# VH-VL binders against Glycoprotein 24A (csbA), part 15

Target 1, 102 residues: Glycoprotein 24A (csbA), of Dictyostelium discoideum (Social amoeba) (p16642)
Amino acid sequence: MVDLKITLVNEDGESTISGKGHPLPAPLIFPPIYIFRFTQYQTEGKLWDKNEFQIKSGKIEFDGEEYDIPESKGTWSKDDEENAIDVNLHLFRPPEKFFPKN
Key: E = the ipSAE of ESMFold2; O = the ipSAE of OpenDDE; V2 = 0.75 times the mean of E and O plus 0.25 times the DockQ between their complexes.

## First folded at step 13 (VH-VL; framework fv_burosumab)

Design M4 (from F3 with heavy chain D99L; at its last look DockQ between E and O 0.08; V2 from the best seeds 0.00; counts 0 for: pae E 7.4 > 2, placed apart)
Fold by ESMFold2, look of step 13:
Structure M4 (fold): chain C 102 residues (1-102), chain A 119 residues (1-119), chain B 106 residues (1-106)
Amino acid sequence: as target 1 above (102 residues)
Amino acid sequence: QVQLVQSGAEVKKPGASVKVSCKASGYTFTRYYMHWVRQAPGQGLEWMGIINPSGGSTSNAQKFQGRVTMTRDTSTSTVYMELSSLRSEDTAVYYCARLSSYYGAFDIWGQGTMVTVSS
Amino acid sequence: AIQLTQSPSSLSASVGDRVTITCRASQGIDSALVWYQQKPGKAPKLLIYYASRLESGVPSRFSGSGSGTDFTLTISSLQPEDFATYYCQQYYYYFTFGPGTKVDIK
């Protein structure tokens, strides 16, 4: 079932990707870079029509916790070899709650 | 212009706690992560943890989990680090350091606070 | 955790010498490496960030190179004010520092 969901808000409204996914390792730097890999997923909303996007806000739901996503820019790409999608977010400012956490 | 000013030296007994302050000036306090790094006499640098001053979220080095607490006060642009259950090997100079933007470098350092733990 | 080593642990050199200091990471860290100078009784000072980029106000005799696991700090012509200990630091995954290299002027 669904173990990772991200919700992204831009000028076109709310878009989501959810399903079997996990975060990938990233340096703890300012601002954070968030990388997600999904292998079984559902997408909703218009954001996914473009490979590159900018968001005003968003959230991550993982392990029963919720994490804010501040204004960011991002990309997504398909990994045909692993039948997966990667979503990369470059935050413009620090979040209130670090993701991932120790 | 940009500076970090730390509280003065402390002398503590084993088992006590110490709280060191670090006041930022000359920049927007909430736009930069703050870190704590310590250095035992004659030894190298050891990273202790990071605080996001905007919301107060923290992440600590595993070695210090359960013993270090970092907080901040945005009205005074001040970060605090409290180390509990002190031992003699905690004798060190404790630095606060500002993390630069993208590149993970500590570009501004406080002057350091000597904490001596002795019986 | 990512561990850093430095070589040599200490050295003594003459004014005008070319000095090289190496830093080696226990795993690949891309270019997420920083160099600091620390003089006795003072806080560390940023020299090089992103493996090779010179911080503003740092003399051009300092340079950094490397990526992956192997990194070098070079002082092209050692000056008397370069007596210090030099530390590398990674930020690829959390933060760790190398053990330091002490440079004494002959």
Scores: ipSAE 0.014, ipTM 0.631, lowest interface PAE 7.4, mean pLDDT 87
Fold by OpenDDE, look of step 13:
Structure M4 (fold): chain C 102 residues (1-102), chain A 119 residues (1-119), chain B 106 residues (1-106)
Amino acid sequence: as target 1 above (102 residues)
Amino acid sequence: QVQLVQSGAEVKKPGASVKVSCKASGYTFTRYYMHWVRQAPGQGLEWMGIINPSGGSTSNAQKFQGRVTMTRDTSTSTVYMELSSLRSEDTAVYYCARLSSYYGAFDIWGQGTMVTVSS
Amino acid sequence: AIQLTQSPSSLSASVGDRVTITCRASQGIDSALVWYQQKPGKAPKLLIYYASRLESGVPSRFSGSGSGTDFTLTISSLQPEDFATYYCQQYYYYFTFGPGTKVDIK
């Protein structure tokens, strides 16, 4: 696991999640689905008040690289057994720069 | 020079399988998605499927699900497309095409491989 | 699934003519639309990307416009080398090609 930060923007403003994270396997569709698991994470912003959301834009900061997130819908869920949180992003359109899955 | 070079023409009988190769050169092979697109004689372009840069994941058009297998060999910079249970309607020119994330389009194409399916 | 239609399916024109080809998507695809040119026995060639951006090396007589569901490829003054089949393609959701528009000599 490496440092991972996701910034999401919607009508309520900017929200972020950061911590130790890594991508999880996701169905291969186009546009892609991004799934991330975080541990030792912290969240900021109103987006996290609901476990389902829609965003206008965002970005992923991972291993020194940045990746754009276009309009998307998303969900988050906690895994209490693993003390982790999973963030699912369903992109409405292809990003400019694809996040590498493996 | 960036290019994709495909294997030669194939003649197959119905029910057989065909495996077409696409060798890439002139660019970082492991950075680009590769697609397969076919074109029946006198017809339009038809998207078949996509394989990710690592070759670990593929996604095919619903029409070809269960019949198409795409693979990559990083050591030889080659992508393969195997189509099984061939039918006469599979007669077409098959193209490999590199996807540019910048364009959202296929910027580099192979020369095409003619596959003829006839009894 | 997103379907693309093109109009017309074919047309005849003369050198110097203004040619307009339309592409319509079954749903909104923003600007995720590209145009290709294909000549007999050859692979398609990228002309326009992001609906209106001209690929490097493509003559300025080619232009693309549109967003959402309706797109247009225009050749301001048709040249002899422009007689070919033109395809639109979306990448908003998976990948789909239009049926193509054949431009023949009159």
Scores: ipSAE 0.021, ipTM 0.713, lowest interface PAE 4.1, mean pLDDT 92
ESMFold2 (binder alone), look of step 13: mean pLDDT 94; pTM 0.949

Design M5 (from K4 with light chain H93S; at its last look DockQ between E and O 0.83; V2 from the best seeds 0.00; counts 0 for: pae E 4.0 > 2)
Fold by ESMFold2, look of step 13:
Structure M5 (fold): chain C 102 residues (1-102), chain A 119 residues (1-119), chain B 106 residues (1-106)
Amino acid sequence: as target 1 above (102 residues)
Amino acid sequence: QVQLVQSGAEVKKPGASVKVSCKASGYTFTRYYMHWVRQAPGQGLEWMGIINPSGGSTSNAQKFQGRVTMTRDTSTSTVYMELSSLRSEDTAVYYCARESSYYGAFDIWGQGTMVTVSS
Amino acid sequence: AIQLTQSPSSLSASVGDRVTITCRASQGIDSALVWYQQKPGKAPKLLIYYASRLESGVPSRFSGSGSGTDFTLTISSLQPEDFATYYCQQYYSYFTFGPGTKVDIK
């Protein structure tokens, strides 16, 4: 079942990752950084073809709520031992609605 | 009913330290950043720093770097701010303030704690 | 660090007046601007977030506008309970408050 969905838009269009995801600790830097770990996930779109990418905009969908992702820079990396993927978003400006960090 | 309740007024001598508490109730403590803001008598608001109650990570305003320590106790839903090497210029009301889900805005404030530094 | 200035530093006004307060940032901050009201002896109260959005329970006579470097708080018809000091705050990069604008009875 899908707990968390992230939609990212770049020059090539829309890309998504969805599945069982949760936030990871991030440095308290402003504008903020999001770090998510997914353990059961599905990806869509061309953005994931590279492990570094520019983001024009995006959104996070969680628990029936929507949180904006402003212009940012993203990376992803896999942890084969844990069968997980980490997605890092370095926001260039503050979001309007901040996703909770735990 | 969301509330932040701070510890009582303090009178300190120069060179001492003060530790102010801020107890949260009515919401999930670990899901919202907490800020500390102070206001000297007759002056404006001054941001001191931020704590993430979930992991305890902090970031302090440069002016207070090395003198401010922020901590929290998740079992009591309480954040603490300790200011060391007090000077008379540190006389102020100290507020804790919760960051709202609308990023960057402080929607819930404690009642304030007066800290007076005098010999 | 992003500095905020406010104009005027103080003003006198009558009940029913339209009051305009400005906040200027030292660099562009998009819409990352907040307005607070503070009465003596009380904690600040959130009025406006994201430059123009009203916090729940704030009367509609309050409005915010602007983006980039120049922002305005407007009270369309001043009421007796609106005499207070008003602060802007940015969150584009870390957190900074403006120096405040005191609104007094004329």
Scores: ipSAE 0.262, ipTM 0.805, lowest interface PAE 4.0, mean pLDDT 91
Fold by OpenDDE, look of step 13:
Structure M5 (fold): chain C 102 residues (1-102), chain A 119 residues (1-119), chain B 106 residues (1-106)
Amino acid sequence: as target 1 above (102 residues)
Amino acid sequence: QVQLVQSGAEVKKPGASVKVSCKASGYTFTRYYMHWVRQAPGQGLEWMGIINPSGGSTSNAQKFQGRVTMTRDTSTSTVYMELSSLRSEDTAVYYCARESSYYGAFDIWGQGTMVTVSS
Amino acid sequence: AIQLTQSPSSLSASVGDRVTITCRASQGIDSALVWYQQKPGKAPKLLIYYASRLESGVPSRFSGSGSGTDFTLTISSLQPEDFATYYCQQYYSYFTFGPGTKVDIK
């Protein structure tokens, strides 16, 4: 796992999740689905008040690279056994730069 | 330098299977999706399928579902494409192509493998 | 499935000419379009991605434009090495290629 930061933007403003994270396997569909698992994470913003959300845009900062997130819907869930949080992003359209770790 | 080197030409009979290899070098193999694209003689390009960096997930064009199997060997940096139940219309040059970090763009191509299916 | 068409299927041009090739998608694909160049006996070469982004190392005489359903590849001044077949490709939903446009020498 490496440092992972995801920034998401919706009508309520900017929300972020950051910590030690890595991608999880996701169904290979197009546009793609991003799934990330975080440990030792911090969240900021109103997005996390609900388990389901929609975003206008966002970005992923991972291993020195940046990846765009287009309009998407998402969910998050906690895994108590692993002390982790999973973030699922269903992209409505293809991104400009595809996250390669899926 | 970044390159993809494919296996040699194949001649098969109808009903047989063919397995084409694509060896990658010059870049981090496990970071990029790989695609297979074929081209019949004098025809256009046809997308066959995609395999993710880990090799744990594949997706094929509907036309080839059930007939195409894509695999990856991380230890040898090689991707394989097996096409079964070969038909004469499967005669084509088969290409492996790396998908760029920019989604959807195939930036590195193998030299192609000619597969001939004939009785 | 998303289908792509190209116009024209073939054209003849001279060195120095401005060449325009059109690609049309059966439905909106935003900017999820790529252009390739292919010469006989060779693998395709990436030219343009994301509809208008020029791939590194590709001459600036090549340009791409468009969004939604209609896209254009333009060669501002055709060079001898540009005689080839050009393909568009979408990646909005899975991946499909256009039928290609052959650019021959007049």
Scores: ipSAE 0.046, ipTM 0.767, lowest interface PAE 3.0, mean pLDDT 93
ESMFold2 (binder alone), look of step 13: mean pLDDT 95; pTM 0.963

## First folded at step 15 (VH-VL; framework fv_burosumab)

Design N1 (from M1 with heavy chain S101R; at its last look DockQ between E and O 0.05; V2 from the best seeds 0.00; counts 0 for: pae E 11.9 > 2, placed apart)
Fold by ESMFold2, look of step 15:
Structure N1 (fold): chain C 102 residues (1-102), chain A 119 residues (1-119), chain B 106 residues (1-106)
Amino acid sequence: as target 1 above (102 residues)
Amino acid sequence: QVQLVQSGAEVKKPGASVKVSCKASGYTFTRYYMHWVRQAPGQGLEWMGIINPSGGSTSNAQKFQGRVTMTRDTSTSTVYMELSSLRSEDTAVYYCARESRYYGAFDIWGQGTMVTVSS
Amino acid sequence: AIQLTQSPSSLSASVGDRVTITCRASQGIDSALVWYQQKPGKAPKLLIYYASRLESGVPSRFSGSGSGTDFTLTISSLQPEDFATYYCQQYYNYFTFGPGTKVDIK
């Protein structure tokens, strides 16, 4: 079941992660950050070869809605105990449509 | 020609609010982020915030959280900045500035709007 | 927030001099550094973006260099119209301006 998809574009092209995922609470800091956890997922593209990466643009598809990702810095980490991945996005610009926070 | 034209000078009393306008022309308004930057007399440049004119989303410098509101009207290609609870240290020239398409450089600036706050 | 410092805060120079202004960031900012020129009563003017790229219409006597934390603006042969205040600005994480460097006539 796919209920969250994130598409990210950087200098090496397009990369995606999709599957069963949900937003996590994020610190109330500047600049804004988004945090997502995936528990059943598929990845595509070269971006996931590194734990830290630059993002030119992207989009989030969640709950039937689409949200843009502007220029940002991203990280991801695995939780082997829960077989999960956390994706952090630190936005450098306001998006057109803010992703709702938990 | 690409330009940003701001509203005229304002004189305000402490505690009031001011709303400055910035009208864009000569380019596609919704394709470029817009910024507000101020400069107190004899002082340096201070970034206040950014608006995405496509959807109207904003982010403000922490110093101005709760006091600054930025909006836009895409039908008139105009951005607005409203600063509330004015105090004398808010006396400054306020600039709107367009961020370039691919870099965080401000390539087009408005002429500036002097806001004077005094009793 | 990322803090920028500039050195010197002011300087006096003669027409024809080579002028060097430095900007230092409190953390690494890659090449996300911009330089502006501002004359009294006027809005800032973009000179250099991405640390070293010259904006269209800016004279080639202006150049920028550096990456990481240390950046330099150089004017190879100062002209009468170059007397102004120069600001650096970062865009790595939000936006911050340096305090400015005033270049005056000797």
Scores: ipSAE 0.015, ipTM 0.704, lowest interface PAE 8.0, mean pLDDT 89
Fold by OpenDDE, look of step 15:
Formats: C-alpha cells, structure tokens, sequence
Structure N1 (fold): chain C 102 residues (1-102), chain A 119 residues (1-119), chain B 106 residues (1-106)
C-alpha cells in the first residue's frame, strides 16, 4: 500500500483525507466513479461532517502522481468489519487525467 | 511491442453466436480497460461495450444489452466478446481496443475480426 | 446519449492543402474528445486526445482544437499518407463516435 491523499474543495473550504489507502473496483459508469479504501487515515476539513457532500474541485495524490477531480458528489462510509473507511467520488464529468484503478 | 491480436474471420448463420478473442501482449494486461468496437462494411465505427481490468464488470451500449457478453482471462491476457442471436446487420469487422490508462482514448487496436452473418 | 456529427462527410483535397474537419456534440462535453484516422482495411489510429493533445508519434501537422460542443481537426499541410477517414469520439458520457469524414485526393 502507498500513501494516498485526497484533497477536496467546496463552498465550505478545503478538506483532505490522507493515509494508507488504495483504490477499489467501481461500477463501470462514465464519467467514472472513484472508490478508495483507507485503513489508516487522517481527515481534515468540514466535508467529513456529512456522509454525503458536493465537490467543486480536488486532486488525488498517489504514488508520486496527481490526478484532478472535477465537480463531483462524494460519500464516505465506515466498514467496521474491515476497520476501514471507504470514500466514493461520483464525477459529474471526466477529469483531465483519469486515476488508474490498478 | 504493445499489440492486440484478434481471432480469425467468422461466418455464422442468423440466430447463432460468435465469440471473438483478443490477445494482448507487451503491456500489463490487468491495468487497462478494453473496449469492443464494430464497423459494418462501408459504415462508421460503433462502440459496443467496455470491460474493466479485472473482468468483473462490464458495460454495454444499450443497443447490445442482453446480446453481448464480454469476458477476460488474465492467465492468457485475452479478452473475449460474444455476440448472440446474430442478425445479418451484425455483419461487420469487430475490433478490440485498449483504453488509455489516463484518457478515454483508444490507443491500441486489434487488427479486427470480420464476422459475416448470412443464411 | 451524446450524439456526434461531423462536417463535412467527405472532402477532396490536394497534397499541401490545409484541411479542417469539424465535430459537433449534441451537448457540452468539455474537452473529452478524441480524433482517429482510419485507412481502408486497417484499424483506427489515435491522433488527438483531450481535444488538443497530440498522440505520441503523430506528425505535428495534425492538431485539434475546441471545447464544449464544437471541435476541429486540422491538417496544416496534407500529405499523401493522410488520405483516410477521420472520426471523432467522445468519452464525456460513455463512448460514441462521429459518423466520420472521408478525405479523398482531388
């Protein structure tokens, strides 16, 4: 596993989640859905006060690369069995550069 | 050398099924989405569907829903497209095409497989 | 579903000519537009992605422009090997191709 950092921006400001994370398989839909699982993580910002939120922009930092996040809808949920948190990003349009899922 | 090599031409009767294979080489097979695109004689390109790197998820054009099945075999780096209930209008060259890892562009194409449906 | 149209459907040109092909989307697709070249009996070849980015190995005489609904492929100086059919393709919402533009020798 590699360090993963997701930065999201909305009207409330900037929020981040970072730590040990990896992408999960997502349903095939276009624009794509990004799904990330974190097993060790830190969160900052107001987005995490809600399980569902709107995203104006953002970026993913993973394995030394950056990927833009366009306007999107985000959700997160905890998996107690796996002791992990899943972050789902439903993109409203394709990004400039797709995040590779594997 | 990155390439996709497809199976040979097929001749089928109406109502039959055809399964076309696409063998990938020269790159990490399990990292790329694969698409199927067909082209009727003298016509344009028509997108059929997509399969994810693991093969666990597919999405087809509405026109082909219920009639097309896409699979992939990681051990042989091969993608398959099966089209059932064949009709004369299914006569076309069928292409597999790799989707760029970072863009929605098809950067590598198979050589095409001609499928002829005739009574 | 997003529909793409191309103009013209065909054109005749001479070597050295400047050729412009347009692609129009039924709705805004930002820059999620690709151009392919296809020669008879051959698979399509990627030319441009993200509306204006030149694929590696593609001659610089090819260029793409546009955003939203209107896009153009330009060949600054047509070469003998450029006579072919050109297709646009969107990946904004799933995937669809334009009807193609055939470039013939005059």
Amino acid sequence: as target 1 above (102 residues)
Amino acid sequence: QVQLVQSGAEVKKPGASVKVSCKASGYTFTRYYMHWVRQAPGQGLEWMGIINPSGGSTSNAQKFQGRVTMTRDTSTSTVYMELSSLRSEDTAVYYCARESRYYGAFDIWGQGTMVTVSS
Amino acid sequence: AIQLTQSPSSLSASVGDRVTITCRASQGIDSALVWYQQKPGKAPKLLIYYASRLESGVPSRFSGSGSGTDFTLTISSLQPEDFATYYCQQYYNYFTFGPGTKVDIK
Scores: ipSAE 0.621, ipTM 0.893, lowest interface PAE 0.8, mean pLDDT 95
ESMFold2 (binder alone), look of step 15: mean pLDDT 95; pTM 0.962
ESMFold2, look of step 17: ipSAE 0.006; ipTM 0.593
ESMFold2 (binder alone), look of step 17: mean pLDDT 95; pTM 0.963
OpenDDE, look of step 17: ipSAE 0.008; ipTM 0.696

Design N2 (from M1 with heavy chain N52D; at its last look DockQ between E and O 0.15; V2 from the best seeds 0.00; counts 0 for: pae E 8.4 > 2, placed apart)
Fold by ESMFold2, look of step 15:
Structure N2 (fold): chain C 102 residues (1-102), chain A 119 residues (1-119), chain B 106 residues (1-106)
Amino acid sequence: as target 1 above (102 residues)
Amino acid sequence: QVQLVQSGAEVKKPGASVKVSCKASGYTFTRYYMHWVRQAPGQGLEWMGIIDPSGGSTSNAQKFQGRVTMTRDTSTSTVYMELSSLRSEDTAVYYCARESSYYGAFDIWGQGTMVTVSS
Amino acid sequence: AIQLTQSPSSLSASVGDRVTITCRASQGIDSALVWYQQKPGKAPKLLIYYASRLESGVPSRFSGSGSGTDFTLTISSLQPEDFATYYCQQYYNYFTFGPGTKVDIK
């Protein structure tokens, strides 16, 4: 696992989650969902108060690179037994570094 | 050789439906998203929707919500687009287009299917 | 929804001319822009993806540049086979095409 930070901007302002994270295999639904699992995480901002949210813009920081998140939708959920959070981003444009191309 | 071959031209009356087929060959059908794009005579290109052929999931442009249905048959490597409640403004060439591995770019296009809606 | 405009809507040029076509997005789209060429009666042909990357088999006289809201397609030395209509397309969020730029013989 690698240091991972996701910054999301919505109507409530900027929210972040950072920690140790990695992508997971996406479920076969549409729009595609890209899942990032965090195990040692800190959250900031109001977006995390809701399980579903609109995203005006955002970025993913991983391995010293940034990947811009377009206007989209997302969800998150906790796995309390594994002390993990899954952040699910619904994107037409996959974050290419984290997921192989078609 | 990679190609998309579409069904033949159609003439329809207002209020009818049309179903256009697009048969893929020369590549792994389920690895690439498929799009539908139309072009009215003398006009530009208009995106209609996208289908993921691996699971059959779709998303349609807002303009066509409620009128367009996209399906696929993995056994024949074929996608379908059905447009209902046809009106004269739907007269256009309808293209299927494969989304490339570059994301968002359409690298392979069908030859186009003319659909004419007239009384 | 993200709207694209193109300028000029049409132009006349001679073989050998340098041609530039612009595409402008209604909001920032990073480099999520594609260029197509279309000739009458034919399907569009992919030229440039990710704003500036040349598709395989496309002549090197074609180039793309820009990011954010302003993008340019350049043909460095126009050839007879380049007379066509050129479309930009974004994929930052959903998919939108520009209205096209027609390049005619002068």
Scores: ipSAE 0.007, ipTM 0.643, lowest interface PAE 8.4, mean pLDDT 86
Fold by OpenDDE, look of step 15:
Structure N2 (fold): chain C 102 residues (1-102), chain A 119 residues (1-119), chain B 106 residues (1-106)
Amino acid sequence: as target 1 above (102 residues)
Amino acid sequence: QVQLVQSGAEVKKPGASVKVSCKASGYTFTRYYMHWVRQAPGQGLEWMGIIDPSGGSTSNAQKFQGRVTMTRDTSTSTVYMELSSLRSEDTAVYYCARESSYYGAFDIWGQGTMVTVSS
Amino acid sequence: AIQLTQSPSSLSASVGDRVTITCRASQGIDSALVWYQQKPGKAPKLLIYYASRLESGVPSRFSGSGSGTDFTLTISSLQPEDFATYYCQQYYNYFTFGPGTKVDIK
């Protein structure tokens, strides 16, 4: 569990989720899907008003590194059993720098 | 040093199966995707499939669906590729290749394994 | 599936020559394009990633350019060790290779 910050930009502006999070295994499709689980988090921005949203751009800040997010589709859902929130990013194209598994 | 070392050459009959191994060393095995690429004699490179760092998920080229199985053994840092129902056209050098964590390029390659399928 | 083509399929050149190889994708792949060098009996070697990024340890005489559908690999001054076959590869949607371009000695 590491500090994780995801910044997403869409037509409504900039939104962020930050806190204690980690990547989860994702299906092998191309372009890739990023899945992140947060156990402690804060959200800002209008993007989170919906469970599904479009992304124009963004970035992931994790463990001192930054990773770009291209045009994508995002979803989020709560896991009550694990008391966590999962954020899924379906990339429409490959980024310049891929987010690693760990 | 980072390297991939593959198993030795194979000679198989049509209809048989072949399992090629790829042992990784010099890096964190469980952090990198592994690919399999083959090359028929005098021909170009052909992507076969990919296996994720955990070995829990694979994705194959449509051409090989149902005929190729990729697995990983974390304890031995080894990736395996099994190709079944072999045909003469499967005669090729088979490569394992590590995908960089930062870009979709294959930065480390095994030395290749020649698989010959003949009656 | 995304298809890649290369031009030319083969060429003959002399040491010191400027060599340009093109790779074309059947659809836009942004910069998700890789170049490899392969010598007979050897595994491919990564040269360029993300269309124009030089892999560590690769001589600066190699360069990549392009985006979208048209890409080029350039060797500014061909050296004896550069005679080989060069492949482009896309990773925009799954993974596919170009047919290769063989660079022979004139």
Scores: ipSAE 0.445, ipTM 0.862, lowest interface PAE 1.1, mean pLDDT 94
ESMFold2 (binder alone), look of step 15: mean pLDDT 95; pTM 0.963

